# Designs tried in a protein design chat: VHH binders against F-box/kelch-repeat protein SKIP4 (SKIP4). Part 30

Target 1, 358 residues: F-box/kelch-repeat protein SKIP4 (SKIP4), of Arabidopsis thaliana (Mouse-ear cress) (q9m2c9)
Amino acid sequence: MACIVEDPQRAGQSNETQIALISGVPDDISKSCLARVPREYHMAMKCVSRRWRDFVCSDEMCDYRNEFNLAESWIYALCRDISGGVFLHMLNPFSSRRSWKRINDYPYIPMREGMGFAVLGKRLFVLGGCGWLEDATDEIYCYDAAMNTWFDVVPPLSTKRCYFACETLDGKIIAIGGLGLNPNAKRTWDIYDPLTRTCKSCSDVNIVPEMEDSFVMDGRIYIRGGVGGSSTAVYSASSGIWERMDDDMASGWRGPAVVVAGDLYVLDQTFGAKLTMWCKDTRMWIHIGKLSQLVMKQPCRLVSIGNSIFVIGKDCSTVVIDVENVRKNKMNGVMVCSSIPKTWDDDIDVISCKSVAI
Short names: E, the ipSAE of ESMFold2; O, the ipSAE of OpenDDE; V2, 0.75 times the mean of E and O plus 0.25 times the DockQ between their complexes.

## First folded at step 15 (VHH; framework vhh_7b18_3)

Design q03 (from p01 with S102T; at its last look DockQ between E and O 0.01; V2 from the best seeds 0.00; counts 0 for: pae O 8.0 > 2, placed apart)
Fold by OpenDDE, look of step 15:
Structure q03 (fold): chain B 358 residues (1-358), chain A 119 residues (1-119)
Amino acid sequence: as target 1 above (358 residues)
Amino acid sequence: QVQLVETGGGLVQPGGSLRLSCAASGFTFSDSGMGWARQVPGKGLEWVSRIYDSGSTFYQDSVKGRFTISRDNAKSTVYLQMNSLKPEDTAVYYCARFPYRTSWYFDLWGQGTQVTVSS
């Protein structure tokens, strides 16, 4: 039964005397005022009235906040426990008490591995993966960060995928390669458009098998895979083709990668934990600093907000690196970082991390 | 030949106990996770319990506190001690393996053993 996610916005404007959002205040002004409320209070706002709830959960709210430069980026981590349970955790990095919080249990997906994780606007998408009884799947699940709810399954991927690369580009979700019953899946990618609810499948021989990592930079998707991460490819949306990645750039891609203000950073974990940056001009990797291995439990994922890199490891142990400060203070090798401790006792692996701005 | 063979199933009264055994052959048992799943007639498969190579154990909520999974690497055998059995536990129980790379995906199955809980 294809649960048609009816766009709740087309519910008929019944002329019901729309109770003012704020008594005695025009709605436009009220909306402007409500949009200025910090994100941490949005949950409480939804409890005021139905109209408040609807507005806070609306795309209009996001538009106002973006227009006013009030959007706040929070970090979301897709996590797996040792039992195979999958959970979504959230971190407000602006809070005085920075702590990870578990979001409500994923209602419909018992125990998946190899899932893709993507963000579009205020929504998080969990794609594909394999189950304990099933090989690769084509399912897509959506979490709305404003609504704090999971939606029913959206139209599936064109190809069942597990352990694939997943990125967002130009308002679309790109699912690349991966494993599955279909051997051809390894050299295919899907383009999912949430607006049209369509998925297009494409193939290219340059897609690398066994995806390990991916990132988006300058409108291109970079993927790394193969045995030991030896193979790389670059996708350009303009050309629609995959090309070989530059060897010099590829050589330094030896760990999780993140783009900060247009620059590529990699946490090289081959010999300790080294943060390196790709210099486009010199075509060289520059050593930025070292992290203590004691503060990081592998595997780690990276996410950036502003000029900060969040290194998120096992149990969501988090190290925050201010890139600007580190670049300025070329001190003798060890980066000064802040840390956010784990908040739970269970062994949790971080599958993927993304930021959502609302 | 890679094989899992379940034993220990049977008829038991409510509140009774059974111990299932699964003998593994044809692969490195000590490096593999093992588990049990069950299938009620007319229903889908349900995972019951898992034990990792490290010895860590996990249980479905419905069996927590009643079932205990264990393993003997020397004998290449995994066990499921089932206590306080209920009629709802009536099912075919399957032993299964999950490889290291896929921490919980079952890729090898036994033939199953029938467990019937009835007064």
Scores: ipSAE 0.017, ipTM 0.282, lowest interface PAE 8.0, mean pLDDT 85
Fold by ESMFold2, look of step 15:
Structure q03 (fold): chain B 358 residues (1-358), chain A 119 residues (1-119)
Amino acid sequence: as target 1 above (358 residues)
Amino acid sequence: QVQLVETGGGLVQPGGSLRLSCAASGFTFSDSGMGWARQVPGKGLEWVSRIYDSGSTFYQDSVKGRFTISRDNAKSTVYLQMNSLKPEDTAVYYCARFPYRTSWYFDLWGQGTQVTVSS
């Protein structure tokens, strides 16, 4: 009845940790050297040995790169094709030839709308959402940008939700408001803590039911929602309370927003595409410049890397704005910008964009 | 049975020092990454320090230069030396294990030890 298995004689590799990362070099020195290799080459490094693959994919590699101030930010776009499939494109903005590349999607992420998209460390999170025949979900999927793999996140959100604000703050993912089967979802927010892999719900009657946009600045989450973006709110991480947004600041938030070096920028596409910046001292929006007509089709998503704003539109067509340079270099009031061609996957919508630093 | 047990918490004046210890059992300690996290009153749980199986150490910016993590593989113990303590360091401190290379920062937690910094 009991089967005897000779596992000790059939054991696979049991001593691979005895193989040096680099022959003749102590492992701590080897790790320091490997951590300095530009991110562009990390995929190739995984092919050298199991030990190299393990280190390149590790959190230890990321910690070394952060300590050396070598982290490189790449852009990831959450996309949907005509069939409703959801997938990622990625862009290395530092490559000599900058082009978007599709990431193979496995496991399949079901067709959904109103998903959250957030980044913690080397990982991208796709949260919640709903379909026409599917109620809101609490599922979370994670893409590990170092491993280049997808996995399910357990546990899920505390509250099933779609069309919600989703931001990373203080090492946690905060999912705010939205719609769902729970009638109270619109007045709650979930705080997902990766340290404990738990989710806590909080509530406030002042939360806007349908979120349109958000950004993080100075430890606070700014939210625009309601009919046509008619309401705003601010979440203060230090106190856990909601406050009223400055009326003058709110009045100029008429498009996607991004923070560059502590300064808030908004792309206002109401009457042609123009970039504005919030000036705290005067409490006024300052006109920076106009984009060419080629980048006028809504919706556009913004992400910043260094002093550059990446404006990402349909099919991942991209304009790069160097905010210091464009204040000085205009042609007939139009900012002089570089561009990155659209992806080969025509007829795709860009749902959200984030950067991942490794 | 896999567990982590913290000791060494207590009451200390601002500017003082404490040393926390965490005894591990039920797993191969020398193969594991270890760390400390804290639950700050009015603020959620936050990481404090990590030490990899290689001995490499990393710290949250707010404690860098004041706290030192170390490990003794022979005793299956990780330590947190906390110097120049501030009232803001008041928290329940947790010892934790994190998976090397895998999905999340910490997958095993102790029960915690209270550290109170007050005059």
Scores: ipSAE 0.187, ipTM 0.661, lowest interface PAE 6.3, mean pLDDT 81
ESMFold2 (binder alone), look of step 15: mean pLDDT 86; pTM 0.866

Design q04 (from p01 with L108Y; at its last look DockQ between E and O 0.61; V2 from the best seeds 0.00; counts 0 for: pae E 5.0 > 2)
Fold by ESMFold2, look of step 15:
Structure q04 (fold): chain B 358 residues (1-358), chain A 119 residues (1-119)
Amino acid sequence: as target 1 above (358 residues)
Amino acid sequence: QVQLVETGGGLVQPGGSLRLSCAASGFTFSDSGMGWARQVPGKGLEWVSRIYDSGSTFYQDSVKGRFTISRDNAKSTVYLQMNSLKPEDTAVYYCARFPYRSSWYFDYWGQGTQVTVSS
């Protein structure tokens, strides 16, 4: 249960230069209480006082919530409308009214294709990309979900790139391969470290060309490229070494992928959408179930929260699958657990989706 | 000019303890967040612990329960008490400052002090 307490702005406090967060409560205790308030109420908390707003938006708040194991994941979708504009949509999956909201009160990110999309802590990063008026760029924009604001990130990527793999690993953002003005971009990767505000460029001849998709599992970045995912590679952050992906594992990677509790799930969108799981013990793909085409509009993206996979299609139409229950039942056929209405925006495509825990 | 000077590193056996100190100058210490980061040989820099101007403390999971960060605002000094040290804790340890009151990135750090945990 949450504690929501209005910051005291009372007549009669004379000569005090700092208003207590909660009247009659030491600030340390107040912060512990405020950190326990469910995320859906954080917007309202920012309206109580300047001190409340500062704390709710702070990294200290985030640290408290992580310490208490109270972080709540919301889903953010990077979307493109018919005009080519790029926008961010947000979903609180825990609200009784689960609906997508467009982040349209803030500056648009310039129109681009082939951008990277990554999450680190309470922040979402949109990296690189190219457009009709420009070759690849190295620009990075950040959305801070606690502050509900956008800002430019410095330094930029070391290498201008588009159509590249982009993942978060060990507190750093890794931008891999792709296309750009620098012809060597396809064999490089940038490691962006937000803690030190540095970007390091690395190269290796083993990097797979023509980036198509990626995921992170067990401290490694898996990428695929080539026609229909015919080329694959795996990056181990601990060694800095690239290696080939297991051929049997790669053979079933025929669509968007997500990792839940250490298990790889793939939505194969050919011949009707079907969900499969890689079983590393037997080195085989297991059929979990088929999703109805009537419920989902392609292309689809996957994101997970806990044991739930969110399948997000055109216009942000969404199907939620609880894979703990799905794995236990081992069912064949269509498994539709629940749905979330599409966004109000017409004719939008979901480029990428991520969860942000606060 | 912001200045951070670390002391207290050295060689210690597994299971041993060390106390690192960081003397700070050139800024209003009591209004700043401070922290420790470490550079493991062959690896990137990673954060270890944070202490906010409020006195609130936070730790990376790998050191939680073994390390304690503290600060003395009167002496403009931040400390890292390291107990139950493991060979994996071998690194150069850097004292660092947050650029703003609650920022998650460090804008200044010292030259570091070597901590070596070996038999």
Scores: ipSAE 0.295, ipTM 0.722, lowest interface PAE 5.0, mean pLDDT 81
Fold by OpenDDE, look of step 15:
Structure q04 (fold): chain B 358 residues (1-358), chain A 119 residues (1-119)
Amino acid sequence: as target 1 above (358 residues)
Amino acid sequence: QVQLVETGGGLVQPGGSLRLSCAASGFTFSDSGMGWARQVPGKGLEWVSRIYDSGSTFYQDSVKGRFTISRDNAKSTVYLQMNSLKPEDTAVYYCARFPYRSSWYFDYWGQGTQVTVSS
């Protein structure tokens, strides 16, 4: 029974004389105008009228902003507190006062571990996970960043999973490996297609167990797992198969990874914090710079926006690295970084970070 | 019961044109967004074009400037005018409905119509 999440808001469209979005302006023009308003004001816009709220919250708004190349990327962090509670934090990196803000409490998934975190459009998805009292789950929760609300309404995963890799590729969510009641889950991946609202399960022996990290580059998904992260695999959507990752590339994958403008960066934390870049042409890892250990609280996650890498650690302490500047200014190996301090006193672990463009 | 019935598919030469039609029934058409998706052989489904209940239209980059989506609420029909067709446009085209606030998924689909672009 496909639980059609009836958007509860459809009920009340009474024949109210469609009050123009903007008085004296055709709606199409009004929408174009509203879509050009910076994201930081969208919350205020929702307070203007019901029609404004509905539009700002709509996918139509996002489509306009995308078409106009006005989408702004904000960072969202899935976090866990000391109590085991899971919640989202949001950062506007373009703000003059860069600070993390806690989003409404995750209403339905208290104290889950090993969850997947994915982004499609304006929506964030929290997938699977396990709890103290619960084994691996197949549940998917959706947060709409424009609506600032959670929804329970997506088909479940085909396989119950925890501690799995989760990526988005070609408009689909890919859940890879992990642990679960099904012993075969370790060698399977699910493809969730939001267009069709279907989830397909596939298997491949090349999928590595015990997922530690993953990234998407050039239309492929890279995964690392195994004991000590020694095993790697690469998925190609075009072929639908998993292959072994190049040994030279794999050898330098010794920490959180992020892709910036098509290039792979890894924060190697084995001996301090070193940012390294994979050079596709030479097939070598290049040292970019060092970060002070004082500014980084492990475990760290990486997310990129434009040419910037955000290193997000414990308590959402954040270091921002401009990759272009660092590459140009090789001053003595120390990277010039900006920092965003933690804004709360509670000990929080960052599970995963993603950017959402709206 | 919701029904979407596609028509207008066929064989066309490169550079040619086709007009797809989708007749909708079983729901309030005027309150729904409509779209077209296509499936290329061996590939997954991709959305091609969307038209909101408001009449706002959006297209994939691959079809921008060539395809035009339109709707006739009186006839409960959505159209896809396809001009300057290319071999790469060869696919099964599906008409679909999406809720206004959630255009990222289609909740109802037609059976599809084959479009073949070949010399």
Scores: ipSAE 0.839, ipTM 0.943, lowest interface PAE 0.6, mean pLDDT 88
ESMFold2 (binder alone), look of step 15: mean pLDDT 85; pTM 0.864

Design q05 (from p01 with G33S; at its last look DockQ between E and O 0.65; V2 from the best seeds 0.00; counts 0 for: pae E 14.9 > 2)
Fold by ESMFold2, look of step 15:
Structure q05 (fold): chain B 358 residues (1-358), chain A 119 residues (1-119)
Amino acid sequence: as target 1 above (358 residues)
Amino acid sequence: QVQLVETGGGLVQPGGSLRLSCAASGFTFSDSSMGWARQVPGKGLEWVSRIYDSGSTFYQDSVKGRFTISRDNAKSTVYLQMNSLKPEDTAVYYCARFPYRSSWYFDLWGQGTQVTVSS
């Protein structure tokens, strides 16, 4: 995995002239101050000097902000336009204006379907997929949200795959099942470790052949596949084995899902789209509220930040649902929502959405 | 039971026209995206056009403006009207189905129909 590299020669150059990050301030104090600046201003900080740009884009800054609970989550939507080109939109949900912005610096990924989309630290990964009349690929692209740049990732996936489940757990990216010319791709999963730059392939006959949705909860990856979500399975990361999904939980998983503070929420996009929550304590699905079909354009994806669920539809049209009261009080049918206008780019489909905390 | 059957191929002179038809059976045609691909001698398979369940269309640049894809949901049939034909359009043409609205690959193929453009 490519990383921002600090100037390694500084430690060995005790007698050379140096330009301080902030004149008259030791660099360790300067870094502490710079790391506390809100993320919306980080772009401006990159323009101050080369040293500021290097620090703002560094893993050191991101690690400091996470350690001190300063990290701010922004939403990234993987999108496709009418020509089949793949690109990102980004939303700062805390900005006063709150509008989607297209990220223009991207690798050309034309005519690709069934790609995996995963987040690890400040980086977004686009994995696999297939083109028109082409076999699946094993390629991995990485977008660094701090640097606002793309790069290729080596090694690639162990198995070429598309239409697969893709999630992150324990600092690793896990690509599960899917399609490809390899007839056994649907029974395998790859475990990609970006720190060691290794990809391990595993197999099990119980993997469902076609993935529709997945989520991560309590160290487990939950997968729904097959026609109309007829098959469900659970991968336990701690043991590396596959388990059966709770039948009551599976029965209510009839749409895109997101986990908020350990609680599972599902948007049922049947007539009169409705939001439900799985209550672990009672083993029941709780109705949260109904969304107007006129507000949301299909298909929809879900992502969470804190106690807010972002429902993102066609053209990045967005509804924000605050579930704080539901979580704290377990009250039925109570929700508060707001909306964010669609992007300027018309006729785009949202493939997947993730949040990146920096 | 699920199948696609192409008809309408044949020999035509350069500048001529042909209309290909593809009869579908065994699945809900009105919910499906459909398309055409062709096997050009010496170049292998290439895509030609797509029509979505909504009626929206997409074309390979080399045929844009000359070929028109259309559908008749009542007859479960997709068509390819090919005008201003060139010798390089000579190929076996396949009707195909996309499995999902978001997909750009085919999961169902017909047997193909030969189109030959020659004097």
Scores: ipSAE 0.000, ipTM 0.222, lowest interface PAE 14.9, mean pLDDT 79
Fold by OpenDDE, look of step 15:
Structure q05 (fold): chain B 358 residues (1-358), chain A 119 residues (1-119)
Amino acid sequence: as target 1 above (358 residues)
Amino acid sequence: QVQLVETGGGLVQPGGSLRLSCAASGFTFSDSSMGWARQVPGKGLEWVSRIYDSGSTFYQDSVKGRFTISRDNAKSTVYLQMNSLKPEDTAVYYCARFPYRSSWYFDLWGQGTQVTVSS
């Protein structure tokens, strides 16, 4: 779903004689060829010509890559340092030299906390948040992963929010609950549609206060909050209502959650670090394996790509778990994992992680 | 009763030093992130320094190298050593608690202590 963020650059299409993308090659073929170039080279491609840049940064490029099954998922982490500075880090998990890279500093949001982080298509959205001198905000910032550029503020949220749940569902960004000057914010959610650039605010008493975690599964948004994560709710876009989460399912939601191939996994950190899976058929949590606490500093966030779970902890220390392998090799409860070392300064907290496929 | 009480403010000459203390009571101090903020009359509240439960410290650029924040968990006290004071440092200084580890909000602050730097 092409989030029509008005590309400010579309205004200047002067009638310049459309120089062929590739000399002597029809444009359609050229586009097809360019779309097959690995993502790691897209930055270099943008340096070839303006027309190459425009194409590489276009939604059309994404369409070609999706059609050809060439889209590559990279991980993006919204991070905070001890100074309160917020930065975006990127990881190419397919690289031979897996390392986190800092993306250009967020130019406009110094020292915000409690921001929402969402992905739509090739774009990342940073929503809301608060600062030392600023209460909860309703601002939305957009980063285009293809352009490697931050855009100006898109239409704001209907409600100022910080420390809220943020998910993407059906091409929309859902901002749920949170804190702010408005006491009613805790029981409200916003639906932001980037296509129409509209934000709708709704309220429901079933929304839990003080949200700790959220995930999307089977077209529903699950949220957990309250003291000790004791309260849960489930949103269905089809009905537009929030319902109570199943007690059995809720009971095992004791840490960061991620959905892999339709299955829910939770890193239970109550007694060490245990990866558990929700079995829909038996309605039971299954122990998958244990992670060494030495490998991960809390707080951790989870992201999935394919059949792999990326556990991203403090300083962006990352452990990669192949779920399929772990499920097959029930060896004595210890999961075989690969690690990606920390590559930057200490005392970086990972606020949220998302994957973007381009 | 949950309370923060600041002490140590006063009049000092430029280049002088002061040590502010903040005694905390009524909550688990060791688990709390603490900080100092200051307010100049007619201006907004400005954060000065923060110390986390882990002991990690953060300073505003304007005070880096001059101010040092520390804590004594046994005494439930946070300190701000202010060296090389400047007239621009004149303000009411507040001790504050952050409700969450990563929060920039104050949920608790003291009455403040006046610091005046003047020749």
Scores: ipSAE 0.012, ipTM 0.261, lowest interface PAE 8.8, mean pLDDT 85
ESMFold2 (binder alone), look of step 15: mean pLDDT 84; pTM 0.848

## First folded at step 16 (VHH; framework vhh_7b18_3)

Design s01 (from q02 with S102D; at its last look DockQ between E and O 0.01; V2 from the best seeds 0.00; counts 0 for: pae O 14.3 > 2, placed apart)
Fold by OpenDDE, look of step 16:
Structure s01 (fold): chain B 358 residues (1-358), chain A 119 residues (1-119)
Amino acid sequence: as target 1 above (358 residues)
Amino acid sequence: QVQLVETGGGLVQPGGSLRLSCAASGFTFSDSGMGWARQVPGKGLEWVSRIYESGSTFYQDSVKGRFTISRDNAKSTVYLQMNSLKPEDTAVYYCARFPYRDSWYFDLWGQGTQVTVSS
């Protein structure tokens, strides 16, 4: 699609009569109309004019779409290839032709491991990381999903971190534990506020070292780490304190976790792939179903959209589980799933997956 | 004591085969991902292969189709079958442990075993 590059030389004439977004239509109506366009066409919309581009990329656009309940969640996967290159991949799960697409190459840090991946609004953040036997970094990179661009000028973390837990809570990004040059970093967490561009560092002895997994549920951050995931902790934003996780709950947390409509699901990959659910009322883990090993390439990450769990494995092989259907139709323990095949190069590890609603 | 002990290294002709073994002790082997790395003198450490606790395997492109990683949880041992060996495969091979979530971070490694491929 040929982007009409407006000739920069016409900048001279002062009376830039604000060209209407749509000729003959008031701007408020135009904005309402544009906001109703499906997300898959937003890239094309940005090519129509500068004003269209600016609007589509604006927070105002998001506001309109939210108001009209038109926001669409797409899945973003932070991936690494064998060379250590880091890439961002995107999936529109609602497309009739579901396929993963590679986005712009990660511009700045080849061969980074142990990165955090967080979403705040329409922006994705890649945080920290380290190289082979290299020190952890405090670098943060931001990708705007509406603009489809990377930002390299983001305030750093207060503490250099690698292999840490990273979650979003109350409009802030929380980086927890991990490895770094500072041995005390293992017992610290950073609260990063993108709005104020400030980072606050805190410490707690209850923070688990060597983070393996984390999730947010009911306003709390749950973390798992240690040898074999033996250590767990819960952070309450209200109290600002880390507490011990319930032993019964912790005992069933044996793999990637995701929260769907307030319920916790875990994919146990120890003996095949088993989806389990934590029942808050009974305080027991319930077996939901099994995934076929034929359709899933481990290791897998989980992300949820609505009532669906996306299991994303090696090479971005994806299985979609409808939680409602699975609960209703216990077919001999095998879950009915849809599959999205890999569409790109082999030997890609999925580091983390998040959804962004625009 | 937590330890990894590699065995099976040696001298082999090009095109030959070797099988490396790594015996693990001092931790719950079944809960850990295991892998192999190699180092050529004067060069950096490079990963060769990994196997997750689930049994899923990963290989570097340079060894793909030639090397096979496996594990025996009952024996707390990880293996590397190396076929069609090349002079470029000459290195010290290290067994390593890593958590499931980690790509190539390792928290435990063996002393290494020398593999030499020479005519």
Scores: ipSAE 0.000, ipTM 0.197, lowest interface PAE 14.3, mean pLDDT 84
Fold by ESMFold2, look of step 16:
Structure s01 (fold): chain B 358 residues (1-358), chain A 119 residues (1-119)
Amino acid sequence: as target 1 above (358 residues)
Amino acid sequence: QVQLVETGGGLVQPGGSLRLSCAASGFTFSDSGMGWARQVPGKGLEWVSRIYESGSTFYQDSVKGRFTISRDNAKSTVYLQMNSLKPEDTAVYYCARFPYRDSWYFDLWGQGTQVTVSS
């Protein structure tokens, strides 16, 4: 239940900010109560008063919700339409209907490819990229999911880059390798620190120029690159050291990957669509289940929320896989699936997907 | 003119306690969010605690229950009481200010104070 417009008379009154959040209730108690309201109603809360809007949009509300495990994860898909325009779709997986909704407040990024997509707290970042007629850029676009608008001031990357690995680790965004006019871009990575709003540039000769995929697990960034995924590398953010990936682990990384509660899952799209899980103890890939190609169009992106894996394909067609039983049993667990209808807009490519908890 | 000055760092044995203080000057302290961050050897800069203008307090998971942030608006001072200290708490601790709507970003920093926890 969206609120379109605040009452102009209440919004324009100069004394509104001096009133209690809830009549007869101390503000600290009021904030605790307001933070318990489900996220789907937060937009309506912004329409109550300026004080409510300020609190709902604040990091203080996010901190309250995180403190007591009230945060709700919604999925954001970075998409491209047939004209080359870039925009976001959003899915509230807790809604009774569970449908994708387009976010109509987007920057104009026509014909850009190879962009990074990352999350820090309540904010989504779209980084770098290049076009057919445009070299790589260092631009960063930032969307604030609590305010539901783009952030006006975003520091740039230290290095212009496209087709790079981009992950969030230890509260920092790490942009690794890629292509650009700077020939050293392929051997560098930027570490963006939000506490200082600065980037640190690092270098290593082990970085491949063409990044295909990446994931984060156990404080490490895993990278697959080269032709057909023939090159792999592992970055340990705590030490800044590059390591070799386990050969047995690398052998099964034949598609998009996601980590659920510390366990690595891969959708292997060779010979059909097969979900597998890496077992650290046995160093083996375990078959979980098979997905029908008739249900969704490739390529697919994976995102996890709790024990659920969201497989998101063309036009945001989505299959939700519950792996709770698999995690409990480790073997021979059954895969429980459901589906979410594709978006209204046909011919939408999904570039990347992330979840934001508020 | 605008500055933050930390005091109270030092050497302490595991299980011990320290109280850090941060005196603020040159801005309206009561309207500002305040926090602590630390530079851990080999690991980098990380957030420790936040206290909002309202007095609401929040902590990173590794220090919950052991550290307490507080503020005294009359003295323009923020404190960090550090109890049950562990060797992994060894770091340079910084007092900092954050904008209300962006507590992820600290826009004013102190010079830092060393805390060392060793037997």
Scores: ipSAE 0.496, ipTM 0.817, lowest interface PAE 2.6, mean pLDDT 82
ESMFold2 (binder alone), look of step 16: mean pLDDT 85; pTM 0.867

